# Ledger of designs, part 23: VHH binders against Low molecular weight phosphotyrosine protein phosphatase 2 (primo-2)

Target 1, 164 residues: Low molecular weight phosphotyrosine protein phosphatase 2 (primo-2), of Drosophila melanogaster (Fruit fly) (p82891)
Amino acid sequence: MGKRSQKSSVLMVCVGNLCRSPIAEAVMRDLVARAGLQGEWHVESAGIEDWHSGHQPDERALNVLARHNIEYNGKARVLAPEDFLEFDYIFAMDLSNLAALRRMAPKGTTAKLLILGNFGLKPDERIIEDPYYDIGEASFEEIYRQCSIACRNFLKQARLKQIM
Short names: E, the ipSAE of ESMFold2; O, the ipSAE of OpenDDE; V2, 0.75 times the mean of E and O plus 0.25 times the DockQ between their complexes.

## First folded at step 20 (VHH; framework vhh_gocatamig_d2)

Design j6 (from y1 with A35G; at its last look DockQ between E and O 0.76; V2 from the best seeds 0.74)
Fold by ESMFold2, look of step 20:
Structure j6 (fold): chain B 164 residues (1-164), chain A 120 residues (1-120)
Amino acid sequence: as target 1 above (164 residues)
Amino acid sequence: EVQLVESGGGLVQPGGSLTLSCAASGSTVSIYALGWYRQAPGKKRELVAGITYGGRTRYMDSVKGRFTISRDNAKNSVYLQMNSLRAEDTAVYYCAAHTWSEPSGRTDYWGQGTLVTVSS
C-alpha cells in the first residue's frame, strides 16, 4: 500500500538541535531528493535539551548549507518519547548523544540507535564533534563534509538491506 | 548588551595554580553558556572550557584533569580553576557569554581578557 507507514524514517539528534543535527537533516533530505526517493524517506532532527525549542539553527550552520545550495527552514525541537517508536533510525552525532538516547529510550523502543559517523567515515573522523563553542565556520564545513559522506553511505547500505 | 569582567590573572610558576573569575552584567537576556577561551601570541582564540546553564561542561583535551569550570547562575558568574599549570598555558584568557534572543539569534559577548603567564 502507499500509506505513510511504509516510509523509512530517520531522526538526527544532537544536544541543542542548532548546529549538527540540522546539517545532518538537511544533507540527508537533499540526498533523498536528488536520488528521487522523497516518497520513501522521512527525515527530521531533534535535540536532547529543550532550552532552544523553537529557535532557528546557528547562522553558521545555515551559511554552510546555503553555500552548498541547501535551504533549511526547520526549528529546534526537543526529542520526545514517541520518537523512539515512530522512527526507524535515530542518529547520534557523538558518544555522549548516544548515551543520552539509550537512557531516554522507553520500554518497547523499536528505533535503531546509531552513531551517524560509523557510516563511511574513517575511524578518527567518526565522531561529529559539537561545534557550539568554536569560533568561525570551519568546523561547520567539516561537519557538512562528515554528514555528506555518512548520509550517502547510510542510504546506500539501507537500500542494500545491510543495516542491523 | 552583556558586559563581562574577568579577574584572577597573573604570573605563576610551572606546576602552580590560579583561579579565574568572570561576572556577567547588563541585559536581562538569558545566558545559555559561559566559557573561558585563551589566545597565545600569534594564535587564534580557542576554547579552554565551557559550561551550560544546566551545568554540562566541556574541556579542551590538553586541560582535562587540570582545569575545572564552574558557574553560579544566580550571580551570572563563571570560574576557571587552573591546576598543574604549564608554560604552554600562557595566554590571555577571555570569558564569553553565549546568548540567544529574537530576532538576532545567537549572540556572543566577550570580556577584555586577563593575562596568565606561566614562567619560572
Scores: ipSAE 0.609, ipTM 0.853, lowest interface PAE 1.6, mean pLDDT 90
Fold by OpenDDE, look of step 20:
Order: structure tokens, then C-alpha cells, then sequence
Structure j6 (fold): chain B 164 residues (1-164), chain A 120 residues (1-120)
């Protein structure tokens, strides 16, 4: 079954698929599950760079998710050209990610390339910053907060067919 | 294990420029990202700039447009070009290597640091 033909599909994208996009994926899937919408929504994540393929997320991401009672067992993978055809929505965490997505998008892409934080967050909070180099888990907790708000609002708008 | 050696620090006047260099040795093939961090007196260590193996960069806000991080994979080196230096840039600058290995996962390695003093 094709992803686009059966479900609405969302791909969360960051640089390495280690920190931000796994959190976003986990949060979105959790929201979908709590709403009983598993039959309507498909969610994955991927990285722009192909270094950590097969690796688990940053332990700080997993710790934060665990603290919020969200289980995540995904492994990192690299973004593929086919993703641009198979997913309805591809979310970047920041403007650099978005620029990369636009550059990578093949001709004929049907996916909407969007910034995740544009949904429901205040203008100064819309960028989900890369926490890779940060010390501690504080940045990851903030990412969880941002993703929670953004994913909730996106899902709400999507269900109302308000996504442009 | 990865060893890091910094160089290029020193005294410079406000508005001046410096270039920091860091050479990595050891298990360099395991290095995903390299970074420059700094610690000013009485402050916590913070990221100045980071660069992934693919060349993607991150900068702290206060150095954007003034500092440039670059990486030479052939030389296993990372550089920080610092222009338009300010007094508030005074700190010990540390090179860092962020690695991945199975089954240990991520390991961070640090240099000993190099002092940058910006003063008239």
C-alpha cells in the first residue's frame, strides 16, 4: 500500500536524525495515537546527512521522551529522493534544514516542505535549534515543548484541511 | 580515542583577527562533528561554532558574521577564523571532537584549550 493513498504522511527532518526529528516523530506519533488516528496518519523521521544511519537517537532525546512517557525505538536513516514523493508533509526543524530540503527536492515532488515550528509557536520560538553541541538536556526539553505545541497545532489544522 | 591539539590563541586588540587551529589524531575516522567552545571567567563553557562531517555549521548568535568554522578532513583539522574581535570574546577556547562507535555510542573529546584575550 502506498503511503499517500492510504494515510496522511509526515516526515520529520533534521541534520542527522539524532536529536530533533526523532523527538518530533515520537511526539507526533504519540499525539496521533492518543487521538485514535493511527489509521489515518503515518509518521517517520530522517536526516539530511548519512553518517548515523542505523544508530539510535542521542541519549538525551531518549531520556526526555522517556520522562514524558513516550517510547521511541526508531533508528536514524537518511532522507531519500522517494520521500519527496511518498510523504505529504516534510517538516524542517530550522531554516537551514528547509533550504536543504528545497535543494534536495526532485522535480515533481508533491510533498509540502514546511517549518514545523510555524504551527502554534510564537514567532521567536518557531525555530527548533540544533541541540547537538549543547551540554545537558535542557535544549532537548525545550525541543520537546516546541514539538508538542507544533505537532498538536499541525494535527488540528490538518484535520480541518487548513494546511496550505 | 581521539587527541586534540589547539593552536593560534593569543592577545589581540579589539577589531583584530585570529585564526584558531585544531589537529585531531587517533581514531579520527569516528569523528562526526568538530566544534569550538569557549569558557570565559566565571561563565560556563558554551558552543562557539560546530561543523558536521558534511560541512553543516552552527554558530552562537553573538559570533555570527564574525567567526567562520571550517574543516579539513584530509588533515583531520578544524579551524576558527575570528574577525572583528570584541572584549567579550575573551575566553579559553576549546576544540572538541564528537565521535560515534559501536557499542559505546557517542563520545566527546576535548583539547586542553587556548587562551584568547581581546584587550586594548
Amino acid sequence: as target 1 above (164 residues)
Amino acid sequence: EVQLVESGGGLVQPGGSLTLSCAASGSTVSIYALGWYRQAPGKKRELVAGITYGGRTRYMDSVKGRFTISRDNAKNSVYLQMNSLRAEDTAVYYCAAHTWSEPSGRTDYWGQGTLVTVSS
Scores: ipSAE 0.855, ipTM 0.930, lowest interface PAE 0.5, mean pLDDT 95
ESMFold2 (binder alone), look of step 20: mean pLDDT 84; pTM 0.834

## First folded at step 21 (VHH; framework vhh_gocatamig_d2)

Design l1 (from j5 with V29F; at its last look DockQ between E and O 0.66; V2 from the best seeds 0.75)
Fold by ESMFold2, look of step 21:
Structure l1 (fold): chain B 164 residues (1-164), chain A 120 residues (1-120)
Amino acid sequence: as target 1 above (164 residues)
Amino acid sequence: EVQLVESGGGLVQPGGSLTLSCAASGSTFRIYALAWYRQAPGKKRELVAGITYGGRTKYMDSVKGRFTISRDNAKNSVYLQMNSLRAEDTAVYYCAAHTWSEPSGRTDYWGQGTLVTVSS
């Protein structure tokens, strides 16, 4: 518990906190746990819009996580001004999300505002597209794949910096 | 129980225009997103355009600049202005309401569709 104040912290952000950011959060948290780093990393997700606060994720997101043996029990919450001061990294899924984060960031923001897909994904795959209007689960499986690659590459880069 | 009724479909010449309308009735709650989808014979249903309660829009690439989605939150109505119509726009157009409910979560409602035929 005493290591909690020195944790690296990650906030995954999309519009509603129902589809993309829950998957990204769950994947990152799972990777941290598998590496034995739970005492060193804190992971959350949030939405730009407050419409869905308290809602469970889209069932398609939960289904894809379950198929990959990842449990997720989080609920949607809206991004708060405090998040920009409390988190080390805030990840946008697409460019519209990043623009919103930059506009919302208060004076004194210390968080790094980044595109998640810039970590390890090919240029034409770096945008993790909003699947909200898609029919079926194929786009959610693709989002899982993108998040898995990106989170793994981010974590590797972060750990190497600690060693260097 | 949300019911969706589309109207405004019909036969139109290439380059012509149509406005599709959809009224969502029976809703006791605000509807997060309203959308138009289309399905051509032998093809899967696909998004044409969507719009949230707050006015945020999304369009499929092939219709951007030609189609405009709008909504009237007081009437729970959604509209699709279709300009510069092409033969490949021929399809049945479906209105959808994307909602959320406890304990089921994401809940979608669909209209029965309105046929748009671009004749030439």
Scores: ipSAE 0.702, ipTM 0.886, lowest interface PAE 1.3, mean pLDDT 91
Fold by OpenDDE, look of step 21:
Structure l1 (fold): chain B 164 residues (1-164), chain A 120 residues (1-120)
Amino acid sequence: as target 1 above (164 residues)
Amino acid sequence: EVQLVESGGGLVQPGGSLTLSCAASGSTFRIYALAWYRQAPGKKRELVAGITYGGRTKYMDSVKGRFTISRDNAKNSVYLQMNSLRAEDTAVYYCAAHTWSEPSGRTDYWGQGTLVTVSS
């Protein structure tokens, strides 16, 4: 098993692949598309847990994306061991996600495990909090904001080969 | 549908402990996450703690280190152990079940609420 083609590949990961990581995926894809870089970047998302496999994202995530003219048709999937070999970057939304990724990573993992919010966000805003239990869409809007900033900065840095 | 029955609320002194229980019935197989919320007078309902099917937990910052959420899947129950209670913890606590069904998607079910009063 090897890397996916010659494209740089990004996997956005959260707990259930319902809220944060779908937004991150959608935002990253949108940025890549707007930059005309579809031929250079591959983006997916996955969840640490598999309970929601095959399910659409939280409607609040979809609503927020829609408000920003981003369409998302993905379904939840669980993180697989192969992902650690196939993706160049695997992004956690928070420290617990990162810890899970590190625990799950096989010995031969080649993926860089990173916190998405470390890119371009202020220190106190680098954690993309789980909005699942929140009431309303405000948290999802904030996640969109965070992802927009983080993905943009990541893409910029990645293109400059500044990511270690 | 899912029905939730809460218990364990009451009056407790500051620094005291209390355990809330919530028993779920009905289509419990559809429950992805169970959670405790609270609502104080004049305030919005807020998450206290949540626990996914996989056992991943989330806590509001103010209860971290003091409260512990746990699940017993065999009993279809969720618990909230509350230690070192403070006056600001006074609220009506609600058990919630967050379910998923096709094609409806997510449906949230709520308990009737149980009052927790922390006062000397």
Scores: ipSAE 0.885, ipTM 0.947, lowest interface PAE 0.5, mean pLDDT 95
ESMFold2 (binder alone), look of step 21: mean pLDDT 84; pTM 0.842
ESMFold2, look of step 24: ipSAE 0.691; ipTM 0.884
ESMFold2 (binder alone), look of step 24: mean pLDDT 84; pTM 0.845
OpenDDE, look of step 24: ipSAE 0.869; ipTM 0.941

Design l2 (from j5 with G54S; at its last look DockQ between E and O 0.70; V2 from the best seeds 0.67)
Fold by OpenDDE, look of step 22:
Structure l2 (fold): chain B 164 residues (1-164), chain A 120 residues (1-120)
Amino acid sequence: as target 1 above (164 residues)
Amino acid sequence: EVQLVESGGGLVQPGGSLTLSCAASGSTVRIYALAWYRQAPGKKRELVAGITYSGRTKYMDSVKGRFTISRDNAKNSVYLQMNSLRAEDTAVYYCAAHTWSEPSGRTDYWGQGTLVTVSS
């Protein structure tokens, strides 16, 4: 799926598209839906690596989303060069993700490459850490919290035309 | 099923060095990441270092600059070079293989652990 005509488009990006970026996508889509803005916003997610292409998200991510009454049926996909042309905003979860995006971006890139956590979160909690090696679901619940705050604030600023 | 066998643990003085090794066998399951965890008495098991198939690494903050994780895909092995060891590094160290297979999804396999004791 790609950008629809006359819609603003957002791509959430992490390493494998298993843990963080699926949560961010689901949260953003839920916010857009609750606001009645489905006709104005398009949201997807992708991974920097292709190892898990076609796989479901981490079970812990799905469990957390379900506890918050958010349904998610997406599958992992790898970032493509065309994404840098088709999406208005590409969000990294951490500084390593952002560095990778900047390295991968074609010269004609029109997408804004940003850190998701820079929106609405305190300076010391802006990085959405990779939870892959963590034990338990606590880190995934925290990621949900961070994404909820960040996506809400981003949407608000975007609607007010305040995004640089 | 994947079997993991650790080696290299033992007693060492503060400031000393050890190299841990772990060999994976027994399956053709895809191993996305190999990692070292540790558990001290009365504490939770925690990640020390992880390495993906692509060579992407993650370290706990307290071991950065002292420990180095490396992977040999041809041998299905992972190593942990431990330098400048401290008393607080004393723990049982576990090798882990984080795998993925269709349709089972993610499965984590653990070694039996090897004791590292740092003491004067």
Scores: ipSAE 0.862, ipTM 0.944, lowest interface PAE 0.5, mean pLDDT 94
Fold by ESMFold2, look of step 23:
Structure l2 (fold): chain B 164 residues (1-164), chain A 120 residues (1-120)
Amino acid sequence: as target 1 above (164 residues)
Amino acid sequence: EVQLVESGGGLVQPGGSLTLSCAASGSTVRIYALAWYRQAPGKKRELVAGITYSGRTKYMDSVKGRFTISRDNAKNSVYLQMNSLRAEDTAVYYCAAHTWSEPSGRTDYWGQGTLVTVSS
């Protein structure tokens, strides 16, 4: 169940916190806001690598979000050991992200470590692929679509207490 | 301002090998990722392989097991060892550097390309 002040907390994780996890964070936060649930849900994102701490997201991610009327002001940060104790849900975008989360999780971890795409996406769409080397914005639009479906499905399940 | 110079392309028989090299110059900033892309006539440019400063790699499916990417951080250089070459590997190969700059953020640099032809 939700902890401290009955607020549920979600951390979206990818490698650099520039491409996938900012989109997932923004989509989840927008969904929460549109549903009037801002007092019940806290959403952040983080990266596995520290290279980009303090940097704005990839412009292509910002452009896709803007096209869907979502503002994003976050900056990259690296995942910290405290996150595993402070967040209820930590979402990986792909299997290598999940493996990294499992390796980094300290003893006593209370967060559920999950693949975001396992919520509502078809089996062959469940991996939200790293778009870093892709040319253009098409893969970022696909990531937005995957995140939109997954976050909506996750929120529905969480509110029915089907994953807690 | 990063300039990339590729070398190592040429004509090779099917089943043969080539090593592509690319040296980055004109900046002292660390380059996060170096990569090889390729473009065959009439096709879009596509990733072949990429490698980050820490050594994390990515390969397109059709080259996995045949190509190996590596980098030398001290020389700001990236290499592509291509083995078991096939006619479908024929393309112009481009070196790319993926960096960060102020105020633009993500900043990409491209080489001029080196032709690889795989034919009898």
Scores: ipSAE 0.701, ipTM 0.883, lowest interface PAE 1.2, mean pLDDT 91
ESMFold2, look of step 21: ipSAE 0.699; ipTM 0.879
ESMFold2 (binder alone), look of step 21: mean pLDDT 81; pTM 0.807
OpenDDE, look of step 21: ipSAE 0.833; ipTM 0.929
ESMFold2, look of step 22: ipSAE 0.653; ipTM 0.868
ESMFold2 (binder alone), look of step 22: mean pLDDT 81; pTM 0.805
ESMFold2 (binder alone), look of step 23: mean pLDDT 81; pTM 0.804
OpenDDE, look of step 23: ipSAE 0.619; ipTM 0.824

Design l3 (from j1 with S30R T107E; at its last look DockQ between E and O 0.70; V2 from the best seeds 0.73)
Fold by OpenDDE, look of step 21:
Parts: sequence; structure tokens; C-alpha cells
Structure l3 (fold): chain B 164 residues (1-164), chain A 120 residues (1-120)
Amino acid sequence: as target 1 above (164 residues)
Amino acid sequence: EVQLVESGGGLVQPGGSLTLSCAASGSTVRIYALAWYRQAPGKKRELVAGITYSGYTRYMKSVKGRFTISRDNAKNSVYLQMNSLRAEDTAVYYCAAHTWSEPSGREDHWGQGTLVTVSS
């Protein structure tokens, strides 16, 4: 069935894997790399919907990441049932994403389904809103900020074995 | 090419309700998302609400709890139920279709807009 790596594994999930979850993945990888923890952490992202599989992220997401000196070359993929068995943590960007994850989770899944923004962000900032519809890059910059804070705090707590 | 036709705009008193409708036609291109935007005088166009094909929604903060976006894929239509309207909701409301196709990728299509005026 599912297999777990010796590494801790994180899957960032949003609706289309174009905007939020790629940023979250990139940010988390960057943090892991800067901390020298590549051997301990594996990070991916996926989308709930299959509309954009195989496509690069939204250009605005890439631009924001680039402005922060983070390179990202991933392509969108759809969430798979196996992900629930292979990943230790599956992060939703918002409550609707989390609800979807919970609906999709197979019986016996050991993955922790969590809201990314619950880590380190103020209560009113914990939801990472879908920026797909927004005009301009401002929302993507905000998402980067949210992910930076959340991923940093998550990594800190995870290393201290404080994740429930 | 996708054509969008809005309806339902008009004058309403504060606290009132209004329902906007938008019908998409003219193309076989897949419409990934439908959305409502608005532009008030002197302000930039901004998202009000969006909905994906499968029903995932996005709302601007100021309309949460008051506005509801819904979609009828069989009719290629999107609706915006606006309750508890405020003066600051006054704007031209635009329907938008965000399509996805290869190799063109994402394309944005816009309606002509419908004026919503909230005033006593």
C-alpha cells in the first residue's frame, strides 16, 4: 500500500496547484535548504482539481518567488489517493481545501491534514486565499509572506516534535 | 470567443438585496472559473467573488456573509446573490470567464458590466 520515507514528507495542496501550493512548496523547500535539512525533509505540492496538470504555476507566483530569489520548476499535478499514505503532512491553504482533503482521505490514512496558516500566523491571517481571480501580483506577495511565516513555524515545531 | 451577458443590476436601498446573473455563450472553450468583479468610481477593478467549475469559491473579505456566488454549468451561468447591500457596494459589476485551453492557456473574458447603485 503506502510507503513512508525516512524523511519527513510535506504535501502542499490547493485547488489547482498553480498559485498557492507551488509558493508554499517553494518556500518550504527553500527554508529546508537554508537550514541544511534536505536529507530530513521532502516537500511536494498538488492540486485538488485536475484542470492544469502538467502546467507551470501562475506567472505571478513565479515572479514573486523570483523576486525573493527562489527558483521553482515544478509542474502542476493532481492529488492522488497514494499521497494520503505517503506523506506525513498534507497542508490545505484554506478551509475548503481541508474539507476536500478530509473527503478524499482514504480509510487508514496516517497523513496529518492541516491548515498551513495555523502555524505562526495571526488568527485573521491564517487563511491563504486563492489569488487566481485577483488582478496583479499583490495577493501572491501576501501569500508568499503567509507561507514564509507558516512554513518557518511549522518546521520549527516539527523539529521539536510538537505537531499533533 | 466567449460572450458574457450580465443582468440584474439596478438601484437598491441600503440593506436591500439584488441578484446578478451572467450567461456565457459563443465558445466551446472550457470555462474553468467564473467570477464577478466590480469597479467603483476612482477605484480599481477588484474581485468580488469567484467560483471554479467544481464549485470552489473565493470572496473578497468585505462581502463574505452577504454575497453568495453560484454557478450552473448546464446553463453556463453564474449568479451573485447580494444581501445586506451597503453604499460602498455601489459599482459597476462585471462578469468574467476564465477559460483554459491548449495551447493558449488562460484567457479572460469580460462582460460589459451592470451598474449596482446602493442609495437611500
Scores: ipSAE 0.892, ipTM 0.945, lowest interface PAE 0.5, mean pLDDT 95
Fold by ESMFold2, look of step 21:
Structure l3 (fold): chain B 164 residues (1-164), chain A 120 residues (1-120)
Amino acid sequence: as target 1 above (164 residues)
Amino acid sequence: EVQLVESGGGLVQPGGSLTLSCAASGSTVRIYALAWYRQAPGKKRELVAGITYSGYTRYMKSVKGRFTISRDNAKNSVYLQMNSLRAEDTAVYYCAAHTWSEPSGREDHWGQGTLVTVSS
């Protein structure tokens, strides 16, 4: 997306685009739809690593979304240099993701590079941890909870013009 | 198919160091993630550290700053440098390879384990 769009745009980023960023994307898109804001917001997700491009999300992520009545049809893609110029907001899930975004951002980057959990989560919950190595779905449900709070808080702040 | 062989376990005094190593064989394909898990007597197996092919790491809280995971992609090997060892680190340490296939998703391959004992 170019800068001529009237839509605000959000890119959710994690390492593989299989676990955290698909949940964050789906939650944000659902919130936008429920608020009647589909004409004002564009939401995507991407991964830092290319290993999983074209793959569906981790089934645990899909199961958590389904339990919350959210369908997700996206597939993993790798973050591209154009994303830094086309998106208004690029969200990292953890500090390692943010460091990678800063390292990859080309000269002239206009996107705001932010940690999603800084919006509305308590200090000890602000890092949305990588659940890849975990057994079972409990950490995926926790990620859904974190994303729900953070996306709602972010949307409120953005509509009040409080994002700097 | 994928075979994992750990080494480097043993007896060590508190405050000491050990290096665990694990070599993966039986596959010519690249392995996305390699990890160390541990299991103390009477406890569930828990992640210690993981590392992706590109070098992205995750550590459990209690070992961060004391343990370092690394990998050698050419040898399909993973290492765990354990420093400042404590009695609580006593466990069997398992090497794991996490591969990905569609439609199954993550597939896990385990080594047989190597015992680390931290005791005076």
Scores: ipSAE 0.576, ipTM 0.803, lowest interface PAE 1.7, mean pLDDT 90
ESMFold2 (binder alone), look of step 21: mean pLDDT 80; pTM 0.798

Design l4 (from j5 with G55D; at its last look DockQ between E and O 0.75; V2 from the best seeds 0.76)
Fold by OpenDDE, look of step 21:
Parts: structure tokens; sequence; C-alpha cells
Structure l4 (fold): chain B 164 residues (1-164), chain A 120 residues (1-120)
């Protein structure tokens, strides 16, 4: 078990891999693609819980992505111990996600466990809230906005080797 | 199909406590998440608290530290312990069950609601 090839790898993580992390994955992939960096970056997403493994994302997430001309065909999967060894960056959407990641991380983890929203967002906007229970798509649109900003800034900083 | 029956609502004084209960029945479908929502007059329905099958919880900010959601899978029930109740907590509280099935995807089931009135 080791790092994935020579590409930089990013894993977006939320609770169920239904709402936030799929959006983050899709957005990051889109940014990478638009920048012509597909050969340099690998992006996936996963959930802390395994209930929805194999399921498509929340339709609201897909709808929001579609409105922004981003297609996403991924299925939910659960976080695996190997992910902590294979991915360079594992992004939590919120503090509870981060806490879970830290708890789950094996001793030999090499992945940087980070909050996605810490990149480029204002302090009060750095938490990407779980929209699962929300009514409507407004929260998902906000998540898209947050991910767009955060992923863009992360990619910029990563390319400049400014991420500790 | 899942049926949800709520209980425990009523009139309580500010600073008081109340426990809401919700029992799910009518289906063998596994429930991923159970939740309590509330709707006050003239306001939109909003999440109060949710709990996943893995006992991961989410609370609205205004109830953090005061409300506690819990579930009993053996009883197929969810509870909302509400302490330090405020006038602004007055609302109809709804129990919800969030499920997933092929090919329908997510299906949400709702109780009829129970009124919680916080007033002196």
Amino acid sequence: as target 1 above (164 residues)
Amino acid sequence: EVQLVESGGGLVQPGGSLTLSCAASGSTVRIYALAWYRQAPGKKRELVAGITYGDRTKYMDSVKGRFTISRDNAKNSVYLQMNSLRAEDTAVYYCAAHTWSEPSGRTDYWGQGTLVTVSS
C-alpha cells in the first residue's frame, strides 16, 4: 500500500457521501479539468458511514451541479483505512467530520487531514454544513459556492506548494 | 411505507422541560435517519435535530446544549429531550423518518405533528 502514482490525490469526505463530498469532488474535478491538470490530480469522495454505499448522491446535489453544468456519476462509498495511506489530502466538510477522520486515521497515515472550507472562505463560512435534513436546495447551492471557492483556493495553494 | 406517531407535546412554562417521542411502524424498511422538525406560525419548517443510524447527530444552533435527540432501535423510536425551553421554541414539532430504497431513492415520512407551546 502506498501513494497513488505521481498524481496529487484528494479525498472529499462527509458523513454519507451523498451531499457535500460529492459536490466537492465534482467541483474539484471540474476545476482540475478546466485547468488541464487531469494528469496531475486525482479526486474522489467517500463517506464516514456506509449506509448509502453504492447509492447515487442526493438528487438536490445532482440538481445543483447540473445547474452549474457539472455532471456527476459517482456512487457513494465508505471511507477505508487504505485511503489514509493512498491520498495526499483528505478533506472534511466540518469539524465533526474532521474529528471522525482523526479518530479513524491509522498510525501510519500520511494523508493531511484538513477542513475544506479553510481555503479561501471567510472565517464564518468555513464550515460546510450538512444539508441532509434541510428542506429544499438552497443549502446545496451554498455548498456548491463554498466548494467552488475552497477548491479553487486549495488548488492554487497546492500548486504553489504552500500547504503545510 | 412508514407511519410515525408523535407524542409528548403540550404546554410548558419557560425554562421547563419536555420530552417528545416518536414511534415508527408499518414497514420493514430500514430507516437511515430520524429527525425532529418544527414549524412556527409564519415560518418555514426547519430541522431541530437529526440522528443517523450510526447515532451521528445534528442540531440547529438555537437548541444546542438544550435539546438532545436519541433513538431506540429496539423500540423503533426517536426522542427529543427539550430542556430550558423558551418562548421561541413554540411550534408544531414533526417527527420524520428518512429512508432510501431502489429505485425510488430517498423517501421522507412525516408524522402529523405535535404542538409544543412555551408560555408563562
Scores: ipSAE 0.848, ipTM 0.931, lowest interface PAE 0.5, mean pLDDT 95
Fold by ESMFold2, look of step 21:
Structure l4 (fold): chain B 164 residues (1-164), chain A 120 residues (1-120)
Amino acid sequence: as target 1 above (164 residues)
Amino acid sequence: EVQLVESGGGLVQPGGSLTLSCAASGSTVRIYALAWYRQAPGKKRELVAGITYGDRTKYMDSVKGRFTISRDNAKNSVYLQMNSLRAEDTAVYYCAAHTWSEPSGRTDYWGQGTLVTVSS
């Protein structure tokens, strides 16, 4: 609706929308809520592949969010052409995600296509690696840490109108 | 329930080659990704290579350029071509199928493993 179109909007994207982008979405939404900014920011996530549409996140992602007292109720969805016109910022987790976003972006795309980790992370930590094949939860805790730093830095820069 | 049967392991000299095969059977569950993992004595099980239904691959750094993963969707099979084998590649190699089920969500199936020994 028209009121939502006046908010700043963020779409977090990874391949399956099960592991990295749900964590990034949840962290950003939690940051917005704790800052009292829910009326100003809209946050979603999506996947490049549609195989997992309708699925809950990987349980390891849910476990790491729960350990940090963050609720998450989203389900996977596939990225749609409309997203490139409706979101102000679309975040890739890694370089292959960014390349896919660039290939999928229709003519007339208004969204800024960015790497999430470029915000506040050290150069060797800027790629938020795909944990899909990892065993255990250690990489999911690291993803949470990366997302926390990146989302805080991004929000600060966006509110100062420093995103180019 | 998915059953995974590995084959192709064995003893090989350094610099040699092996092909591992894994066939998935026994279920109508659609498989998102097939992968090879390995576990050396005293080490944790780790990904060697994975391949999705859309043929997107991932390799651990130490095997890039030496190992190639491929799949045959008609046979529901995955293969690992291992070239230029080194002593550090010695491990039990496990086939895995990464799927989805209700209510558990992401559901993984594992083979019983096949031993690869690289020694002179």
Scores: ipSAE 0.688, ipTM 0.876, lowest interface PAE 1.3, mean pLDDT 91
ESMFold2 (binder alone), look of step 21: mean pLDDT 83; pTM 0.830

